# VH-VL binders against q20498r280to473: the designs that were tried, part 30

Target 1, 194 residues: q20498r280to473
Amino acid sequence: LELTDLYMRTGKKVPVIVEKCCASIEDQGIVTGIYRQCGIQSNIQRLRAKFDSGAEPDLHEFGQRDIYSVSSLLKQYFRQLPNPLFTYQAYPKLIEAFEKEDSLSEKVESLRFSLETMPEAHYRTAKFLMEHLTRLCKSKSLTDMTSKNLAIVWSPNLFRPPPTLNGADTHLLSGLNVHTAICDFFIENSESLF
Key: E = the ipSAE of ESMFold2; O = the ipSAE of ESMFold2 at other seeds; V2 = 0.75 times the mean of E and O plus 0.25 times the DockQ between their complexes.

## First folded at step 17 (VH-VL; framework fv_relatlimab)

Design i4 (at its last look DockQ between E and O 0.92; V2 from the best seeds 0.00; counts 0 for: pae O 2.1 > 2)
Fold by ESMFold2, look of step 17:
Structure i4 (fold): chain C 194 residues (1-194), chain A 120 residues (1-120), chain B 107 residues (1-107)
Amino acid sequence: as target 1 above (194 residues)
Amino acid sequence: QVQLQQWGAGLLKPSETLSLTCAVYGGSFSGYYWNWIRQPPGKGLEWIGEIDHSGYTNSNPSLKSRVTLSLDTSKNQFSLKLRSVTAADTAVYYCARTRDKVSDDWFDYWGQGTLVTVSS
Amino acid sequence: EIVLTQSPATLSLSPGERATLSCRASQSIRDYLAWYQQKPGQAPRLLIYDASNRATGIPARFSGSGSGTDFTLTISSLEPEDFAVYYCQQHFDWPFTFGQGTNLEIK
């Protein structure tokens, strides 16, 4: 289900699965390699099934036994969005704004403008997620996860080039590198961007 | 207190479909995974698969293409179908329960077992 | 899939002796290991879960220990009813798997 459609069905601009998983990670997930280490596959799949059925699973229980299943599920949720979090439509504008040689201030303003072109559900969910990741960076001494480390594991789940741009390996190679860089920039500058 | 009672045909020919049913007495059907496990005579145990009250299933990859799990929540029953049986499927088949709690996939209650023999 | 290797295959002891049964996993399963007892013609009976927790109604002479890949079931003083086949089972991840058993027989 697309984020805008979910918003229209529920009236919530940030999906419940995103809110609950982020809260669970901030409560119980200040652990080594959060978002880098994978949870137990059966726990991930069962948790996904519970959310898909409309249940509200007890994430405190999951955090006690396998917090990495919660973090794995959250990444999987974003990976599986039909339109990625930062949307196919905003993707070219975001890449162009990030790659400009302007000052930091001008880069932030250009990116902020481009982010505001996204549908409300995408904008609010992106804000929520980036602020979550920024808060986690404050615990890097406990997690071993810097903003760069988080960007490496998160960017593949957040950015996809539009299908009309899929093709030559030059776009793929550039996209992989720039996706990590822009994600790291978003995590480091979320307060200014959103 | 909780009791699992199982039944089904015990003699099959090759290529037939094995069909077993398990009824749950003295407890809630929801809040658990309902499992099938088999044991060839004189051999070890093999997990077949699980189902819960919502119809969620997962099966052992070694059997997945032949396994169908189903439930009847109004009767507190769940069933196993195993298609295209061979002599290798001769075993005692058990139904068993696990709690629907994270990483609690240990089997606390078992049915009495049903010997299914596939003739050669 | 996660392979569990039990040893010994057969353990011959007398009532009153201490039994020590081993189970080794092919990868770390943390403490997600269960032990079962099975007598001829009966379903398995859960003894231990989470490596060391006794199931309801299991006598204190049964204890489990271990984590990671190496696990042990101990029966501190064997009773006549304890001679049976014992299986370990990992409850870490799909597919859930069992060891091939240790036959605890009377000497």
Scores: ipSAE 0.625, ipTM 0.841, lowest interface PAE 1.5, mean pLDDT 90
Fold by ESMFold2 at other seeds, look of step 17:
Structure i4 (fold): chain C 194 residues (1-194), chain A 120 residues (1-120), chain B 107 residues (1-107)
Amino acid sequence: as target 1 above (194 residues)
Amino acid sequence: QVQLQQWGAGLLKPSETLSLTCAVYGGSFSGYYWNWIRQPPGKGLEWIGEIDHSGYTNSNPSLKSRVTLSLDTSKNQFSLKLRSVTAADTAVYYCARTRDKVSDDWFDYWGQGTLVTVSS
Amino acid sequence: EIVLTQSPATLSLSPGERATLSCRASQSIRDYLAWYQQKPGQAPRLLIYDASNRATGIPARFSGSGSGTDFTLTISSLEPEDFAVYYCQQHFDWPFTFGQGTNLEIK
C-alpha cells in the first residue's frame, strides 16, 4: 500500500509501523551496527505478519532478544513501497538540486523546495525518518554507525530511479553513490531541510 | 495442565491427502505457535510447520508445496493436510507447542502421535 | 538449512556411569539449542532449552552446555530410565531442525 493511500485510509501521515519501529530502535537499538546487521529471518517474518494482520506486536520483547529484526523490518517496509519514500516524481528534481554546485544555503533551499513537492504523507514520513536517523547518529560511539554508515544501508531502501530512466552499469553505480551522498546530506541537515 | 490430543486417518493410499487434527485442552490457544512434526519409522524428526491463532503459517520449504495448515479457534483445534502422499510420507505425526516469544522455538508439549502409513 | 550432527550414534553405558552426548551445528546458533529424550512409542520429552536451561520437572542429573556450534548434554549418573534416544534441536531459525539422534543403550 502506497503512503498516500494509507494516509487517506487512516488519517495518519506517518505509518504506525514506522513510528513504532523507530521508537523501539531509539529505546533498545543503540547497539553495534544497528541497521547494518540483519535480524533472524523467522523473527522478521513473524513480526511482519503481526503488523500485516493489524495486531500490535510486542516490540519490547523483540528488542530484548533480536532488535535487528525490528531494524531489518523497517528497512524492508520502505524497500517495498510501490512509490519510494522520496517518490519517483521528486527523484530527478532532488538529484538535480543536490548535484548543482551551490553554497550550502542555496543547496538546502533548493532541496527543501523539491522535498515540498512530495505528497504530504511522503513529506511527513521522510521528515520523521530523517530526524530519527539524525538522533541515532548522536549515539555513534555506541553503535559504530555514522551518518555515512546509515546512509549506505538506508539509501537503497529510500531511492529508486523511475522505471523509464536510462542506465548502464556505470550509470547505476554512479546513481548508487549519489543516493548515499544525498541520504547522508539529508541526515546531517534534517533540521534545515524539513 | 496443557494437553494436546490428536486424531486422523492412519492408513492412506498413494496420491491421497493426509489429514490430521490436534485439539488443545487446559490452556490458552493464543500466545503460542502450534506445530506439526513427523518421524519416519526408525528415523529422526522433521519439522513440518507452524500456525498461530491469527492464521499465520510457516512451513518447512521441503514440504511447503503440499502442506496446508489450518485452525478452528472456536474449538481450539488446528489441522495438517499433506497432499499427494507417497510411501515416503509414512511416519508418526506429532502436534506440538512453542511459545510465541522471540527465539523460544523449543517444543514443550507434544500430542500422543499418530502413525500414518501410506501403502506402497 | 542448519544441520545438526550428533555423536556418537550409539553410546553403550551402565547405570551409574556418566554420559556425554555431543551436538554440532553447521553454523553458529548462539545458545538456541534444545535437547529431547525419546523412548519407544512415546513423543519426545523436552530436557534442555537455550543450551543450558533445564525444562520443568527434569532431574538435576541432566545438564547442557555449549554455545555457537558445539553443544553437550551430560547425564551425571545414569538411571535405568535414562536409556533412550536423545535428539538435539536448533531453535535459532526456520526451518527448525533436529540432529539424527544418539541411542543411549544399556551395556
Scores: ipSAE 0.498, ipTM 0.771, lowest interface PAE 2.1, mean pLDDT 90
ESMFold2 (binder alone), look of step 17: mean pLDDT 92; pTM 0.945

Design i5 (at its last look DockQ between E and O 0.96; V2 from the best seeds 0.76)
Fold by ESMFold2, look of step 17:
Structure i5 (fold): chain C 194 residues (1-194), chain A 120 residues (1-120), chain B 107 residues (1-107)
Amino acid sequence: as target 1 above (194 residues)
Amino acid sequence: QVQLQQWGAGLLKPSETLSLTCAVYGGSFSGYYWNWIRQPPGKGLEWIGEIDESGSTNSNPSLKSRVTLSLDTSKNQFSLKLRSVTAADTAVYYCARTRDKVSDDWFDYWGQGTLVTVSS
Amino acid sequence: EIVLTQSPATLSLSPGERATLSCRASQSIRDYLAWYQQKPGQAPRLLIYDASNRATGIPARFSGSGSGTDFTLTISSLEPEDFAVYYCQQHFDWPFTFGQGTNLEIK
């Protein structure tokens, strides 16, 4: 289910699964390798099923027994979106804005404009997630997860190049390298970008 | 106290379908996973699979293609079908309960066991 | 699949002695290990879960310890009814698996 469709059905700009998982991780997930380490597969699948049924599972229990299932589920949720969080449509604009601009202020302004072209559900969810990751970076001494480390594990779940790329092998290699760099930039500058 | 009672045919020919049912007495059916576990004579235990109140199942990959799990919530019963049996499926079959809690997949109550023999 | 290896295969002891049974996992399962007792003709009986928690109604002479890959069941002073086969079981992830058993026998 696309984010825009979910927003139209629920009236919520940020999916409940995203809000609840981020809150759980900020409460109980200040642990070594959060988002890098994987949770237990049965816990991840059972937790996903509870969210898919419309239940609101007790994430305090998961935080006590397998917090990595919560973080694994959240990454999986974004990876499985039909249109990625940073949409196919915004993707080339975001890449161009990031690579083209030389100064910080111009890069922020250009990226901000491109981000604002996304549908409202994508924009609001991206804001929510990036601000979560920014706050999490304040605990890097406890988690061993810097903004760069978070960007490495998060960017594959957030960016996909559109399928219509000409000369795909060259563009795909370039896109993969830049996804981490853009994600790191978003985490470090979320207040200015959103 | 919770009690699990199980029944089904104990003698089968090769290629037949094993069919067992377990009824739950003295406790709630809701809030648990309902499991089947088997033990060949003189050997160890093998988990077959689980089903919850919603009908969601998970099965041992070694058996998954032959296993069907089902339930009847109105009767507090759940059932196992194992298709295309061979002599290797000869075992005592148990139903058992686990809690629907994070990482609580330990079996606190067991049925009495049913010996299923596949001959010929 | 997580393989559990129990040792020894057979442990011969007398009533009043202390029994120590071992279970090793092929990968870390944290504390998610259970122990069962099984007598001939009976279903397994849960003794311990989460490596060290006694199940309801289990006598205090049964205790479990360990984490990660190495686990131990201890029976502090054997009673005649304690001679049986003991299985460990990981409750970490699907498929749930059991050790091959330790036969605790008299003499």
Scores: ipSAE 0.721, ipTM 0.882, lowest interface PAE 0.9, mean pLDDT 91
Fold by ESMFold2 at other seeds, look of step 17:
Structure i5 (fold): chain C 194 residues (1-194), chain A 120 residues (1-120), chain B 107 residues (1-107)
Amino acid sequence: as target 1 above (194 residues)
Amino acid sequence: QVQLQQWGAGLLKPSETLSLTCAVYGGSFSGYYWNWIRQPPGKGLEWIGEIDESGSTNSNPSLKSRVTLSLDTSKNQFSLKLRSVTAADTAVYYCARTRDKVSDDWFDYWGQGTLVTVSS
Amino acid sequence: EIVLTQSPATLSLSPGERATLSCRASQSIRDYLAWYQQKPGQAPRLLIYDASNRATGIPARFSGSGSGTDFTLTISSLEPEDFAVYYCQQHFDWPFTFGQGTNLEIK
């Protein structure tokens, strides 16, 4: 389900699964390699089924036995969105703003304007997630996860080139390096961008 | 307290379909995974698969193409079908229970076992 | 899949002796290991789960230990009813797998 459609059905701008998983990770997930290490597959699938059914699963139980299932599920949720978190529509503008601007101040302002073009549900969920990842970076001495490390594991789940852009052969914009770099920039600069 | 009783045909010819049923007594059907496990005579144990009360299933990849798991919640029963059997499928088949709790996939109650023999 | 290797294949002891049975996993399974006892003509009986927790009704002479890849079942003083086949089982992830068994027989 699209984020905008979910917002329309529930009245919540940030999905419950996103809120609960982020809270769980901040409470029980200050552990080595959070978001880098994978959870146990049976636990991930069973947790996913509970959220899909509309249940409110006990994430404390999952955190006690396999917190990496919570973090794995959250990444999977974003990867499977029909329109990515940073939308197909905003993607070219975000990449252009990031790659072409020379100064930090101009880059931040250009990215801000492009982010503001996203639908409300996408904007609010992106703000929520980036602020979560920014807070998590404060614990890098415990987790071994810097903003760059988080960007490496998160960017594939957040950015997808639009179909028309994918039709252009050998397109540099689809490269993993640029997605990682822009994601790292978002994590490091979330306060000024959102 | 909880009891699992199982039944089904014990003698099959090659290419037939193995069909076993397990009934659950003295406990809740909800909140558990319901499993099938087999043991060739004089050999070790092999997990076949699981089903929960919603009908969601997971099966051993080594058998998945031939396995069908099903349930009848109104009768507190669950069933195994194994297609295209050969002599290698000769075993004692057990139904067993695991809790629907995180990483609690240990089998606390077992059925009595059913010997299934696949003739030559 | 996760392979469990039990040793020894056969352990011959007398009542009153201490038995030590080993199970090694092909990868770390944390402490998600169970032990079962099986007598001829019977279904397996759960003894230990989570590597060291005794199941309901299991006598204190049975204890489990270990984590990661190396696990041990200990029977501190063998009773005549303890001579049986013992299996370990990982409850870490699909597909759940068993060791090949250790036959604990009377000397």
Scores: ipSAE 0.666, ipTM 0.846, lowest interface PAE 1.2, mean pLDDT 91
ESMFold2 (binder alone), look of step 17: mean pLDDT 92; pTM 0.946

Design i6 (at its last look DockQ between E and O 0.94; V2 from the best seeds 0.73)
Fold by ESMFold2, look of step 17:
Structure i6 (fold): chain C 194 residues (1-194), chain A 120 residues (1-120), chain B 107 residues (1-107)
Amino acid sequence: as target 1 above (194 residues)
Amino acid sequence: QVQLQQWGAGLLKPSETLSLTCAVYGGSFSGYYWNWIRQPPGKGLEWIGEIDHSGSTNSNPSLKSRVTLSLDTSKNQFSLKLRSVTAADTAVYYCARTRDKVSDDWFDYWGQGTLVTVSS
Amino acid sequence: EIVLTQSPATLSLSPGERATLSCRASQSIRDYLAWYQQKPGQAPRLLIYDASNRATGIPARFSGSGSGTDFTLTISSLEPEDFAVYYCQQHFDWPYTFGQGTNLEIK
């Protein structure tokens, strides 16, 4: 289910699973390697099934026994969105704005404009997630997760280029490093961008 | 007090299907996983798989292609079918319970065991 | 899958002696290890879960310890009813696996 469709069904701009998982991680997940370390597979799958059934899983219990199952599920949720958080439609504009040789203030303004073209549910969820990651960076001495470390593990779940039939132009540049770089920029500058 | 009582055919020929049933007394299906575990004579224990009250299953990859787990809610029973048996499937088969709590996958109640012999 | 290796295979002791049984996991399982006792013709009986927590009705002479990959079951003073086969089981992740057993026999 797309984010816009979920918003229309529920009236909530940020999905309940995203709100609850982020809150759980800020409460119990200030631990080494959060978002880098993977949870126990049975716990991840069982937690996913509980959310899918409409149940109210006890995230405090999961946090006590396997907080990495909560963080793993949250990444999986974004990875599996039909239209990624930073939509296919906004992707070219975001990459162009980020790679343009501009002053910092001009880059922020251009990125902000491009972000505002996204549907409301995508914009609000992106704001929520980036602010969560920015707050989490304040605990890097406890987690060993800097903004760059978070960007490395998060960017594959947030960005997908539009499909291409034959992947030409791979010799000119790789998209993988740019996804990490723009994600890191979003985490470091979330207050100015959203 | 929870009791697990099990039954099924004890003597099979190669290629037949093993079929065992476990009945649950003195408890609810909700909040638990219902398991099958086997033990070849003189050997250790092997987990076969689990089923919950909703019918969701997980099975040992080594047996998954031959295993069917099922539930009869009206009788508080769950069942194991193991297809295409060979002599290697000769074992005592146990049903057992685990709690549906995070990382609480230890077996607190066991059935009495059923010896299944597959002729060579 | 997670392999559990128990040692020794056989432990011969007399009543009143202290027994020490070992279980090693092929990867870290934190403290998600259980111990069972099995007598001939009977189903296993749960002794210990979460590496060190005694199950209901288990005498205080049974204790468990360890974390990560190395675990120990200790019986402080053996009673005649304690001579049996003992199994460890990881309850960390699918598929749940058991050690091959330690036969604790009377000398």
Scores: ipSAE 0.685, ipTM 0.863, lowest interface PAE 1.1, mean pLDDT 91
Fold by ESMFold2 at other seeds, look of step 17:
Structure i6 (fold): chain C 194 residues (1-194), chain A 120 residues (1-120), chain B 107 residues (1-107)
Amino acid sequence: as target 1 above (194 residues)
Amino acid sequence: QVQLQQWGAGLLKPSETLSLTCAVYGGSFSGYYWNWIRQPPGKGLEWIGEIDHSGSTNSNPSLKSRVTLSLDTSKNQFSLKLRSVTAADTAVYYCARTRDKVSDDWFDYWGQGTLVTVSS
Amino acid sequence: EIVLTQSPATLSLSPGERATLSCRASQSIRDYLAWYQQKPGQAPRLLIYDASNRATGIPARFSGSGSGTDFTLTISSLEPEDFAVYYCQQHFDWPYTFGQGTNLEIK
């Protein structure tokens, strides 16, 4: 499901899967390489099936046996969104604001404006996720996951270039590198951006 | 005291469809994965696939294109169909249970086994 | 898929002796390994799960150890009923796989 459609179905602007997985990671996931290490595939797929059925599974059990399945599922959820978290529509605005603004304060202001153009479900979910990742950075001495490390593993799941009618450009291929940089910026500056 | 009892035709010709059924007694049908495992005569064991009470399935990639798993929740039964059999499918077929707990995919209860022979 | 290799293929011992059976995985499976006993004409019987936990009703002479890729089943003092084929099984991930078996036979 698209995030806006899920919001209309449930009345919740942040998906339950996102809320529960983030809480589980903050509770049981202060471990080496969280979000970098992959969980067991059967655990990930079974956990996803439980969320898809509306069962709202008890993540404490998964966290005890394979916490990396919880973190892997959360990344997979965002990767599989039809419209990515930061949307196709906001993507060019966000990239241009990040690349072309000179001062830190102007960059933050321009990015904040562009983020606020996203649908409410996307905006609130992005805020929730970025604040989670910012809090997780406080535990980098235990996890070995700095904001940069988190950005490396998270950015492929959050940003997707809009489909190109005529074909791929070299600029589109190089955009993968900038996705990490902007994600790192969002994690480090989430308090001022949202 | 869960008991699994299985049945089905034991003699098939090549190209026919193997069809086996397993009934579950003395326990809950929900909260578990229901499995099929086979063992060629004098050889080791091969996992075929699993089904849960919702009808969700996972099958061994080596057999997936020929396997259909199904269930009848009103009877606490689940079934295996294996299409287009050959002599290589001759084996004892077992039904077995695993718990729906994370990483608990060991087989705690087994059916009695059904020898299926495929001959020309 | 994860390949499990059991050794030895055949182990010939007498009642009262200690049996040591090995299972090696092609990848780390943490401690997600089970052991089964199978007698002729019967379904396998679960002995050990999670590498070292005895299943209900299994005698204390059976024990399991190991993690990662190397696992061992030990029978501390063989009883006549222990002569059978033993299989390891990984319960780490789909597809679940079994070792080829160790035939524990009477000398």
Scores: ipSAE 0.638, ipTM 0.848, lowest interface PAE 1.4, mean pLDDT 90
ESMFold2 (binder alone), look of step 17: mean pLDDT 92; pTM 0.944

## First folded at step 18 (VH-VL; framework fv_relatlimab)

Design j1 (at its last look DockQ between E and O 0.82; V2 from the best seeds 0.74)
Fold by ESMFold2 at other seeds, look of step 18:
Structure j1 (fold): chain C 194 residues (1-194), chain A 120 residues (1-120), chain B 107 residues (1-107)
Amino acid sequence: as target 1 above (194 residues)
Amino acid sequence: QVQLQQWGAGLLKPSETLSLTCAVYGGSFSGYYWNWIRQPPGKGLEWIGEIDHSGSTNSNPSLKSRVTLSLDTSKNQFSLKLRSVTAADTAVYYCARVRDKVSDDWFDPWGQGTLVTVSS
Amino acid sequence: EIVLTQSPATLSLSPGERATLSCRASQSIRDYLAWYQQKPGQAPRLLIYDASNRATGIPARFSGSGSGTDFTLTISSLEPEDFAVYYCQQHFDWPFTFGQGTNLEIK
């Protein structure tokens, strides 16, 4: 389900799965390699099924036995969105703003403008997730996860080039390294961007 | 205190469908994964699959194409169908309970077992 | 699939002796291993879960140890009712798998 459609159905700007998983990870997931290490597949799939059915799974229990299943599910949730968190529509604008601007202040201003063009559900969920990742960076001595490390594992789940960028113009937008770089920038600068 | 009682046909011909049912007494039906495990004569145990109270299933990949698991929540019963049986499916079949707790996929209690023999 | 290898295949002992049964996993399963006892014509009975936790009603002479890939079931002093087949089972991930068993027989 698309984020805007979920918002229309529930009235919640940030999906409950995102809120609860982030809270669980901040509570029990300040551990080595969070978001890098993968959880047990049965736990990930069962947890997903519980959320899909509308159940309220006990995330404290998952955190005790397999916290990496919670972090794996959260990444999977974003990877499987029909329109990615940073929408197909905003994608070219975000890449252009990030690559063309030379100074930090110009880059922040241009990106902020482009981010505000996203639908409200996407904007608010992006704000929530980036602030979560920024807070998590404060614990890098315990997790071994810097903003760059988090960007490496998170960016594939947050950005997809639009289908209309097939063979044409893909030379500008083809690098997974640019997705990591912009994601790292978002994590480092979330307070200024959102 | 929780008891699992199982029943079904014990003698089949090749190509028939194995059908077994398990009833749960003295405990809650919700909050668990309900499982089937089999044991060919003189051999080890093989997990067949699980079903929860919502009807969601997961099955051993070696059997998945022939397995159907089902549930009757009004009767606290769950069932196994195994299509297109052969002599290799001759085994004692057990139902068993797993707690719906993270990584608690150990089986307790077990049903009494049903010997299913597939003739030539 | 996670393969569990039990050893020895057969263990011949007398009542009062100590039994040591081994189970080795093909990959790390942390401490997510269970042990079962099975007597002829009966369903398996859970003895140990999470490698070392006794199930309800299991006598203290049964103990489990190990983590990762190497696990042990110990019966400190055998009683006549302990002669049976013992299976280990990983409860780490789908598909759940069992060892081939150790037959603990009376000498």
Scores: ipSAE 0.714, ipTM 0.878, lowest interface PAE 0.8, mean pLDDT 91
Fold by ESMFold2, look of step 18:
Structure j1 (fold): chain C 194 residues (1-194), chain A 120 residues (1-120), chain B 107 residues (1-107)
Amino acid sequence: as target 1 above (194 residues)
Amino acid sequence: QVQLQQWGAGLLKPSETLSLTCAVYGGSFSGYYWNWIRQPPGKGLEWIGEIDHSGSTNSNPSLKSRVTLSLDTSKNQFSLKLRSVTAADTAVYYCARVRDKVSDDWFDPWGQGTLVTVSS
Amino acid sequence: EIVLTQSPATLSLSPGERATLSCRASQSIRDYLAWYQQKPGQAPRLLIYDASNRATGIPARFSGSGSGTDFTLTISSLEPEDFAVYYCQQHFDWPFTFGQGTNLEIK
C-alpha cells in the first residue's frame, strides 16, 4: 500500500506502524547496533502480519525478547513501499540539489524546496522518521550508531532508482555512496530541512 | 488439558498424496501455531511446517513445493497434504502445538503419531 | 538452516549417576533452545525451553544451561525412567531444526 493511499484511508499523515515502532525503539532500543543488527525473521514476519491485520501487538514484549525485530520491521516497511519514502519523482531533484550546492545554507534551502514537492504523506512521514533518527544519534555512546552509521543502514530503504533492463542492483550499487551521503545530511540537518 | 489426536491413511504407493488430520481437544484453537513434524524410522526429527488460525502458513523450504497445510476452524482440525510421495517420505508424522508468543516456537503438546509407509 | 550437533551419540550410565548432554548450534541462537525426551513408540516430550526453563510437570533433576552456541542438558541423578533418546531443538527461527539425538542407555 502507497503512503498517500494509506493517509486517505486512515486520516493519519504518519502510518501507525511507523509511529509505534519509532516509539518502541526510543523506549527499549537504545542498544548496541540498533538498525544495524538483524532481528529474527519469524518475529519480523509475524509482527508485520499483526500490524497488517489491524491487531494491537505487544511491542513491549517484542522489545524484551527481540528489539531488533522491531527495528528490522521498520526498515522493511520502508523498503517495501511501492513509491519510496523520498519518491521516484523527487529523487532526481534531491540528488541535483545535494550535489550542485556547495554552501550549507544554500544546500538546505534547495533540498527543502525539493522535499516540499513530495505528497503530504511522504513529507510528514519523512519528517517523522528523520527526527526520530536525529534523536537517536544523541545516544550514540550507548548504541555505537552515529548519523553516518544510521545513514548507511537506512539509505537503501529510503531511496530507490527506477528499474532498468540491467536490473535495479546495478543502479543500487553504483548510487549507494550518494544515497548514504544525502541520508546522513538529512539526519544531521533535519530541523533545518523540515 | 489440551490433547492432539491425529489420523490418516498409513499405506501409500509412490506418487500418491499423503493426507493427515489432527484434531484439538480441551483448549483454544486460536492463539497458536499448529505444526507438523516427521521422523523417519530410526532417525531424527524434521519440521514440516505451521499454520495459524487465519490460515497463514510457513513450511520447511526442503518440502515447501509438495506441502499443503489447511485448517477447519469449525471442527478445530488442521491437516497436512504431501504430494508425490516416495519411499523417502516413510516416517512417523506428528502434529504439535506452538504458542503465538514471541520466540516461543517450542512444541507442546504433540499428537500420538501416525506411521506412514510408502511402498517401493 | 541452523544445524544442531549433539554429543555424545550414545551415553551409557547407571541409575543414580549424573548425565550431561551437549548440543552445539552452527550459529548463535541466543537462549532459544528446547530439549525433548523420546521413548520407543512415543511422541517426544518437552523438558526444557528457553535453554533453562523447565516445562510443566518435569522433575527438578532435569536442568538446562547455555546460550549462544553451546548448550547442556543435565540430569542430576538418573532414574530408571530417564533412559531414552534426547533431542535438542532450536526455536530461534524458521526452519526449526533438531539435533540428531543422544541415546542415554543403561550400563
Scores: ipSAE 0.704, ipTM 0.877, lowest interface PAE 0.9, mean pLDDT 91
ESMFold2 (binder alone), look of step 18: mean pLDDT 91; pTM 0.927

